Miniprotein binders against q53ft3. Designs and how they scored, part 19

Target 1, 195 residues: q53ft3
Amino acid sequence: MFGCLVAGRLVQTAAQQVAEDKFVFDLPDYESINHVVVFMLGTIPFPEGMGGSVYFSYPDSNGMPVWQLLGFVTNGKPSAIFKISGLKSGEGSQHPFGAMNIVRTPSVAQIGISVELLDSMAQQTPVGNAAVSSVDSFTQFTQKMLDNFYNFASSFAVSQAQMTPSPSEMFIPANVVLKWYENFQRRLAQNPLFW

## First folded at step 12 (miniprotein)

Design he1
Fold by ESMFold2, look of step 16:
Structure he1 (fold): chain B 195 residues (1-195), chain A 97 residues (1-97)
Amino acid sequence: as target 1 above (195 residues)
Amino acid sequence: SDRERLIIKAKMAARWLRLALELARQGNTEAAKAAIEYAIRLLRRIEELATTPEEEEIVEQAIEAAQEALQLLEQGKPDEVEEILQEAIELLEELIQ
């Protein structure tokens, strides 16, 4: 139902369901992460009157998770960018994950999504300045992700004369990746929120 | 209290079942099945929170109805799920009262 994207990393689309209404993404090497994008995949919407509260967790000095409310995703706001670089030393907030005896992965940061009634969400207050509201910042983040993917894929490019035979593999011509990159970049310049 | 938590989860389960009904009507069988599965997980939690025989009976009937709806969708019979989903929703509304 949800995806999680960090600049320079592969998108995660397989959240771990840790309770009937709770979903988690693991963030290894979390110290290098400054921003995270949380979004709905589009395969199934929230039911009317429901949405998702988004939390960030990091392990404290004892290895215990410290959870902080970042903000929300809803059918009306199906994606959001959160700045987490300043939260790794912050204080925890009241949250629904720890009280449910959920098995946690210690020493790894996590993004948690709690699916709730909108009325319940209205009484929650995110930590300050976690959500990124600037279109310029969103565009810069998206451009960095685009460049990272293109540079990574291009580093494996070979000509047909240099190609190592591998009959069990499928191949994509490098020109297809370039066309995708150029088209995506053009569309982003026209409408930063098109994706 | 367990009663207040039960009511919240019953409201959420009913909303998932209403979504499943709409998705089935649209022919989106896979999403409808997913919505029913989310509802069943909530119903299993409601079963744990139930403290009276009436509550236990109602939630068991709702689970059976939701599971039957899921089976019908798996069999490619989305036209046959509307009545059973409506029955499950009515049971949850009774539980909320």
Scores: ipSAE 0.697, ipTM 0.897, lowest interface PAE 1.0, mean pLDDT 80
Fold by ESMFold2, fold request of step 18:
Structure he1 (fold): chain B 195 residues (1-195), chain A 97 residues (1-97)
Amino acid sequence: as target 1 above (195 residues)
Amino acid sequence: SDRERLIIKAKMAARWLRLALELARQGNTEAAKAAIEYAIRLLRRIEELATTPEEEEIVEQAIEAAQEALQLLEQGKPDEVEEILQEAIELLEELIQ
């Protein structure tokens, strides 16, 4: 019913059902993961009036799971991107007796989905800054791509005085690239999904 | 309380069975079977929460109806499941009262 995607990894489509209303995906080497995408496969929708609460679990300093609510998926919002990079704090605690060596256990976190009545979900509050709008994440990625392309193209700019004739080669003026960049950025600000 | 948890699970099971009914009407037999299977898992949990003979009898009848609906779908008889799914839903609504 659910899928889970991490950038650079194969999509997972076979959640483990761990209770009548709970499903999990394993995330090995979770320390390297910044975002996860949780989505509905489309094979079975939620029943009317139901949805899914999405959780992240990491092992604490004792190896015990710590579950945190990330947000929700529903028939009306069947896909969501969650930031987990700020939630991997099992070793971030300070205490006055920390003279011990760091002992590493296998780093496997979990994404959990709890299928619930929508009324029950309305009483829950996600951990702050975990939920990321797919539009906000797309806009930030797109802006970084725009900056990268413009900086790269500009690094090869030459003035007319530096050019030699190359009649078999096509050229474009550097200001065309700048104009495109400015136009694209303006359109992105008006509608992040215009493309 | 156990009664409150039983009511929540019964509401969820009824919603899965209503989805199964709609999927069966659409000819989506595999999704309908999956929805019934989710409902049965909830019904088994309700069975564990039941504290009165009336509650136990109602949930047992709902399980039997859901299992019969699943069998009819497995036999390729989706037109025959509507009445028995509706009976299971009505049992769950009685349990919620």
Scores: ipSAE 0.702, ipTM 0.894, lowest interface PAE 0.9, mean pLDDT 78
Fold by OpenDDE base, fold request of step 18:
Structure he1 (fold): chain B 195 residues (1-195), chain A 97 residues (1-97)
Amino acid sequence: as target 1 above (195 residues)
Amino acid sequence: SDRERLIIKAKMAARWLRLALELARQGNTEAAKAAIEYAIRLLRRIEELATTPEEEEIVEQAIEAAQEALQLLEQGKPDEVEEILQEAIELLEELIQ
């Protein structure tokens, strides 16, 4: 029913069912993981009015599991990408997994999926920044890319007095780059998919 | 509360059985079986949560119906599954009331 994917690793298609409505994937060496993809295999859909709440669990300093709600998967959204790298210092949230008799090694985290009624899911609030909305992630990536480009380009900025004559080279005024940057940001803010 | 949990699980079980019914109609026998199996797991938990003999009886009947449906699917008789699954769903609906 569920799959779990970490970049550079084999896909996991066999979740451990730990309860009638709960499934778990083990993530070894979780500290090296930035993102995890949780998805429906397509073999069995959710029943109508049901979905999956996706949780991340890591051991705290005492070896106790800290669970955090990452987000949701549904028939309408059968896959989701979650950023887990920034969650390692986060506070635990209420979770339905209770005390699971799962042999935990310190280096192993877990992805938990709780199959729930959609109405119940709507009452839950994921931890901030975990749900990489494709749009938000794209926007963030784009912003980082823009910043990177601007910083790179600006590092080559020289005053006219500092310019060495190079007849074979074309020069672009720094103001042009800035204007482009500002315009692009404005467009991105208006419509992240303007391009 | 245990009652609240029971009701939630009963709703879920009913939804799985409805899905199974639809899958069976579509000829997706394997998925239908899986859906029924999920429902049975929920039903077993409901049985544990039941506090009255009436609830226990209803859940037991639902389990029996679900198991029968599963057997029929295994036997390649999807056409006979609909009525049985519907009965199980109705039993669960009674439990939720």
Scores: ipSAE 0.744, ipTM 0.919, lowest interface PAE 0.6, mean pLDDT 87
Fold by ESMFold2, look of step 12:
Structure he1 (fold): chain B 195 residues (1-195), chain A 97 residues (1-97)
Amino acid sequence: as target 1 above (195 residues)
Amino acid sequence: SDRERLIIKAKMAARWLRLALELARQGNTEAAKAAIEYAIRLLRRIEELATTPEEEEIVEQAIEAAQEALQLLEQGKPDEVEEILQEAIELLEELIQ
């Protein structure tokens, strides 16, 4: 139902459902991320009178999650760009246990989406500098990216004779995804600010 | 309170089922099934929040109706789900009071 896009990374389209009304995307190496785009895939809309509150969560120095409200997505505003670079409270210094006690565990943050009644969402206040005001441009870019992926992937469809039996499924060769990803990354490298 | 949370989730579940009904009428069977699945997850949570035997019976009946609607859609019978989804919605509206 949702997608999550970070520049230079593959789009995530399979949110993990963690509660009946809560969905998350993991963001490995989140300290290198400045912006995220959260959007509706278009496969299923919100029911009338409902929408999504979008949160950013990162582990604090004790490993406890810290959640911050970024903003909202709705049927009327189905995508949004959020700046997260100013929301991280990471430590830039060694802790008192010395260098051999420093654990360089990969840090993983999360984007959380809470599906709620619109009336409930109207009473919430996002962090004031998270949202970016160019929603329509990013919506059009995301749709063009999906169309590009569809056209590319469909040109490499494989016949039934080429697959191991899996009678109710259709498959796409794995190299189609990799070729699309590599081409997309090259375009980002050529114009890192095309968004 | 548990009752307030139950009512909120029941309102959300009913909205998912209304969407499923509209999607089924439009022939969008896969999206209708997804909407029902979201509603069932909410109904399971409502079942955990229920504190009276009346609430428990109503939510159990709503779950059974939603599951029957799912099965009919999986069998390619979207024209047969309207009454069953309406029944589930009415049960949720009774639960909201």
Scores: ipSAE 0.668, ipTM 0.888, lowest interface PAE 1.1, mean pLDDT 77
Fold by OpenDDE base, second read of step 20:
Structure he1 (fold): chain B 195 residues (1-195), chain A 97 residues (1-97)
Amino acid sequence: as target 1 above (195 residues)
Amino acid sequence: SDRERLIIKAKMAARWLRLALELARQGNTEAAKAAIEYAIRLLRRIEELATTPEEEEIVEQAIEAAQEALQLLEQGKPDEVEEILQEAIELLEELIQ
């Protein structure tokens, strides 16, 4: 149902279900993590009127877990990016995971998703610095990256008449790059998490 | 309170079952099964929270209905699931009142 992504790491698609309505991802070496993406896999939507509250847990100075509400995912917002860097100094708040005995190691943080009624979620306030940006920021980043690549590649484009014979080199027609770019943009527009 | 928790979970279970019903109608059998499984997990928790024989009976009937629906989906009989899921939903609605 849920996925978790940290830049430079393999995507996690198998959350541990720790309760009937709660899921957990482990994040090893969490101190090096700046952002986490939580997203719906698309295999099963939330029921109408339900969504997911996303929490982050890190060990405090005593090794006890501190849970903080990062934000939410819903059918209407099936992915979110959270900044978890800097949250280490935060104080614990009331959280739905407090009563659960979740086995964790000191070097491993956790992302928790609590599936809840939307009405209940509306009453919760995320920690201020955690919610970086919606799907829009991710889309913008990806678009910038794509544009950068396209601009880079196109800068090397030459007409056939301008080509210098280089038998040892392979050449890719510019139209192939353009088609790839267009297809990628289309897929991104349809599902920003298609990758 | 336990009662409040029971009601919340019952509402959630009902919503999962409604989703399952819709998914089954759409021919998405795998997703429907998953939704029912989520509902059953909630129902089992509700059963633990139940304090009266009437609540226990309602929950038990809902579990049985949900399990039957799941079995029917596994058997490739999605057309027979609608009535059973509807029954389970109605049971949960009764529990919420």
Scores: ipSAE 0.706, ipTM 0.905, lowest interface PAE 0.6, mean pLDDT 86
Fold by OpenDDE base, last read:
Structure he1 (fold): chain B 195 residues (1-195), chain A 97 residues (1-97)
Amino acid sequence: as target 1 above (195 residues)
Amino acid sequence: SDRERLIIKAKMAARWLRLALELARQGNTEAAKAAIEYAIRLLRRIEELATTPEEEEIVEQAIEAAQEALQLLEQGKPDEVEEILQEAIELLEELIQ
């Protein structure tokens, strides 16, 4: 029913069913993982009015599992990307997985999927910044790219008095770069998909 | 509460059985079987949560119906599954009331 993918690793298509409504994937060497993809295999859909709550579990400093709600998968959204790298310092949340005898290998985390009624899912709040929307990720990347470019270009800025004559080179006023940057940011803010 | 858990699981089981029925109608026998199997697992848990003889009887009948439906699908008789699944769904609806 479910698949789990970590970049650079083989796809997992066989979740361990730990309860009538709960499935688990093991994630070895979880500290090196930035993103996890959870998806439906397409073999069996959710029943109408049902979906999956996706949780991440990692061992704390005491070796105890810390569970966090990442987000959801549904028939309407059969796949989702989650950023887990920033969660390692987060606080645990309430979770439906109870005290599972998870073989606590210190380096192994888990992705848990709880199949639930959509109404129940709506009452749950995912941890911040875990869900990577395509739009949000694009906006963040674009903003970082813009900042990087602006910082890079600005590092070469010199006053006219400081300019060394180089007749073979073309020069662009720094104000032009700034104007471009500001205009691009404005467009991005108005519509992340303006292109 | 145990009662609340029972009701939630009963709702879920009913939804799985409804899905199974639809999948069977569509000719997706393998997916229908899987859906029934999920329902049966939920029903087994409901059986454990049942506290009254009436609840126990309803759940047992639903399990029997679901198992029969699964067997019929295994036998290649999808046309006979609808009535049985509908019975199981109705039993669960009774349990939820």
Scores: ipSAE 0.733, ipTM 0.914, lowest interface PAE 0.6, mean pLDDT 88

Design he1
Fold by OpenDDE base, fold request of step 18:
Structure he1 (fold): chain B 195 residues (1-195), chain A 97 residues (1-97)
Amino acid sequence: as target 1 above (195 residues)
Amino acid sequence: SDRERLIIKAKMAARWLRLALELARQGNTEAAKAAIEYAIRLLRRIEELATTPEEEEIVEQAIEAAQEALQLLEQGKPDEVEEILQEAIELLEELIQ
């Protein structure tokens, strides 16, 4: 029913069902994780009027789990990206997972999904800065990528008089790169998914 | 309270069974089975939360109906599932009242 994705790691498609309405993914080496994606597999939808509350749990200094509500997934929003890097020092929130005897390895965190009525979900408040707007995060990343590329490419800019002949290499004028950069930024601003 | 939890879970179970019914009608047998299985797990929890013989009886009947529906789907008889699932849903609605 659910999947979990961390960049640079294999996708997880087999959540452990720990209760009639609760599912858990283990996240080893959680300290290196900045973002996590939780998504529906598409095999089974939520029933009408139901969705999933997504929680993050990490061990505190005493090895006790600290749970925080990240956000929600629904049939209308079957995937979500959460930033968890800043939460690792946060305070715990109320959560429905209780004292789960999850094998607590100090380096392992958990993503918990509680399947709930939508009316109940509406009463819950996620922790701040966890929910990443898909559009905003994508736009920010893309902008940073563009800036990084432009800065990198520009650092190699030389005048023709300064150029050392290299017949085995192709060269692109700096003005072409700038034009591309400006055009790309414009298109991105108009439609983040223009490509 | 335990009763509030029971009611919430009963509502959820009914919704899963309704989904199962719809999926079965659509010919998505595998998804329908899964939905019924989720409902059964909820029903088992409700059974544990039940405090009266009447509640226990209603839940047991709903479990039996859900299990029968699951068996029928496994046998490739989706057309026979609708009536049984509807019965289970009605039982849960009675429990919620």
Scores: ipSAE 0.752, ipTM 0.921, lowest interface PAE 0.6, mean pLDDT 87

Design he15
Fold by OpenDDE base, look of step 12:
Structure he15 (fold): chain B 195 residues (1-195), chain A 97 residues (1-97)
Amino acid sequence: as target 1 above (195 residues)
Amino acid sequence: SDRERLIIKAKMAARWLRLALELARQGNTEDAKAAIEFAIRLLRRIEELATTPEEEEIVEQAIEAAQEALQLLEQGKPDEVEEILQEAIELLEELIQ
């Protein structure tokens, strides 16, 4: 349902579901991270009237997790770019993820997505300066994201003759990924804020 | 409160089931199944939040309906899912009121 991307790193498409309505990505070496992209995979949409609240957590000076609301993703806005570099020294409070038994290791931050009603999301206030608002920065980052994802996916591409039986796994044809990439590029060129 | 949490989760579960219904109608069986599974997870949480026998019964029936819908989708019978999902949604609406 969700993906997470850090520039220069492999895309993450397997969030850990930690609750009925909560998903988590681990971000190792978070101190080197400036921006994070959270996006919908395009498989399952949010139900009508629902979206995702995106949180960031890092360990405080006591090693306790500090959660901060970064922003939101919705069907109408299926991806968002967040600047997290300036948040690493901030103070946080208990958030919806606070009650979750999430295993944490040193130097690993987390992106949490809470699937919520849109009405509830509207009452929440993200931390300042987390959302990247410049169109140019957005376009550049999105392009990097697309390239990263395409390269990642393509690295696993095999011919049918090279496939080994794996009944428990689902496979996506490479041409589907390419088609998605091309369509996304076209839409991005037409309107950088289409999503 | 627990009651407020129950209501919120019930609303969410209903929305997932509605999405499942729509996806099933579109022939997207796999995503429909996933949506139902999301709803079932929420329903299990609601069951834990239930404080009255009536609430417990409603949630149990909704879970059964959702599971039946999931089985029908597994069997390749998306056309038969609509009525069952609608029943589950109605049960949740009853719980919300």
Scores: ipSAE 0.565, ipTM 0.849, lowest interface PAE 0.8, mean pLDDT 84
Fold by ESMFold2, look of step 17:
Structure he15 (fold): chain B 195 residues (1-195), chain A 97 residues (1-97)
Amino acid sequence: as target 1 above (195 residues)
Amino acid sequence: SDRERLIIKAKMAARWLRLALELARQGNTEDAKAAIEFAIRLLRRIEELATTPEEEEIVEQAIEAAQEALQLLEQGKPDEVEEILQEAIELLEELIQ
């Protein structure tokens, strides 16, 4: 239902469901991460009146998780970019992930998504600097996301000699991905809001 | 409290079932099944929170109705699930009181 993207890394599309209404993504080496994108995959929408509260969690000096509310995703706002670089030593917030209150690997953080009633979400206050606050931040993150997509798609590239016949599958030449990438970069540089 | 959490979970389950009903009407069987599965996970949590025989009976009936709806969708019978999903939703509304 959800995806999680960090610039320069492979996209994660397989959240771990940790409760009937809660999903997590692991973020190893989180200290090098400045921004994350949380988005709905487009498979199934939230029911009307529901949405997702998005949290960031990192281990404290004792390895215990500290959870901070980043913001929300909803059918009306199905993707959100969060700045986490300033949160890695911040104070925790009230959160619904008590079942994840276990000692954690020192360099691994988590993104948690709690599926909730919109009324319940309206009573929650995100950490003030988590959301992307400028077009420059959005452009920087989007560039990293495009680099990630290109690197990911390129990792599947094979020569014609390496291809196994697969009559039931459609293939796209690798240079199509490069041309898409170059065109998207050019358009984004001209107008970061063109999409 | 357990009652407050039960009511919240029941409201959420009902919303998932209403989405499932809408998706089934559109012929989107796979997404309707996914919505019912989310509702069933919530219903099992409601079962754990139930404290009265009336609550226990209602949630048991709601689980059975949701499971029957899921079975009909798996059999490729989306047109037959509307009444069963509406029954499950009504049970959840009764549970909320």
Scores: ipSAE 0.612, ipTM 0.869, lowest interface PAE 1.3, mean pLDDT 80

Design he5
Fold by ESMFold2, look of step 16:
Structure he5 (fold): chain B 195 residues (1-195), chain A 97 residues (1-97)
Amino acid sequence: as target 1 above (195 residues)
Amino acid sequence: SDRERLIIKAKMAARWLRLALELARQGNTEAAKAAIEFAIRMLRRIEELATTPEEEEIVEQAIEAAQEALQLLEQGKPDEVEEILQEAIELLEELIQ
């Protein structure tokens, strides 16, 4: 029902079910991981009124599991990107996994998904800096698209001395594109959703 | 309390069964079976939480209905599951009261 993706690794689509309503993915060598994507496979949706709370767990210095709420996945928001690089030294949060002090191996962390009623999820607060907000991810994507377009368009820039006659072809001065780039970037920094 | 935990699990089981009913109506038999299997796992947990003979009887009947619905889907009879799923849902709603 769920998938888990880490950059540079094979996607995991076979979560281990550890309780009637709880699913886990193992993340070996977790210290090298900065972001994780959790998503619904699309084969079966949540029932109406239900969703999934997503947790990250790592062993502390004593080998005890530390669970932190990252955020949520729902039918309306079926995928999410979570930043975990800052969480590996963080304090645990309240969690439904009841985790015993058993760790699998050194350097193995886990992603846990707890299937819950939406009303129960609405009362939970993710640990700070855990979730990449959809606005933050949207902003980063938008900035990359902006840079890609500007760099592509600029690669065709020629001076007037380098031009050949092309009377049926329309042209845009390069400074217009630069002005648009600079204005767009400024507006994006002020309000990522302005467009 | 055990009663409060039981009610939460019963609400979730009922929602899985309502999803199964909708999926069966759409002809998505494999997803409907999966939803029933999630409901049955939830019902087994409810069985462990039950503390009165009334609660135990209701849960047993709900499990039997869900298992019958699953068997009908496995036999390729999705048109026959609606009433039995609705009975299981009604049992769970009675348990919630």
Scores: ipSAE 0.665, ipTM 0.882, lowest interface PAE 1.0, mean pLDDT 80
Fold by OpenDDE base, look of step 16:
Structure he5 (fold): chain B 195 residues (1-195), chain A 97 residues (1-97)
Amino acid sequence: as target 1 above (195 residues)
Amino acid sequence: SDRERLIIKAKMAARWLRLALELARQGNTEAAKAAIEFAIRMLRRIEELATTPEEEEIVEQAIEAAQEALQLLEQGKPDEVEEILQEAIELLEELIQ
């Protein structure tokens, strides 16, 4: 349902479902990360009146997780870019992940997505300056990249039944994602404005 | 409260089932199955939050209906899914009242 992208790293399309309404991506070596992109894969939309609250978690000085609300993804806004580099010294906020004992290593942060009612989401306030403007060149690049990824990867999408007798969700083979990434990186290296 | 949590999850489950119904009608069987699976996971949580025998019974019936719908989709019978999903949705609506 969700994907996560960090520049210079492989795209993640397999979130860990930690609860009936919560998904988590691990971000190793999070100190080197400036921006994170969270996006819908397009396989399953949100139900009407629902969306995803996107949280960032990093360990504090005591090793305890600090969760902060970055923003939202919805059917109408299926991708978002967040700046997380400036959040590492911020204070925690109210979050839905508090009761989860997620095994963490000190160098690993997490992106958490909570699937919620839109009415509930409207009452939440993201941390300031986390959302990147869609007007900047970086956002434009990311959007084009995500569109390219989606178009490429979705053409290879198969049901679990076609892969292995398992859940009914559609899957994109990891090797397809890798091939896309390699091709995209090659094109980007040749011409950063190839899109 | 647990009751409030139950209601919120029931609303969410119902929305997933409604989505499944729409997706099934559109012929997107795989996405419909996935939506039902989400609903079932929510229903399992609701079952844990239930405090009365009546609530438990309603949730159990909704789970059974959702599972049946999933099975029908797996069998390639999307036309038979609508009635069952509607039943499950109605059960959840009863639970929310």
Scores: ipSAE 0.628, ipTM 0.877, lowest interface PAE 0.7, mean pLDDT 84

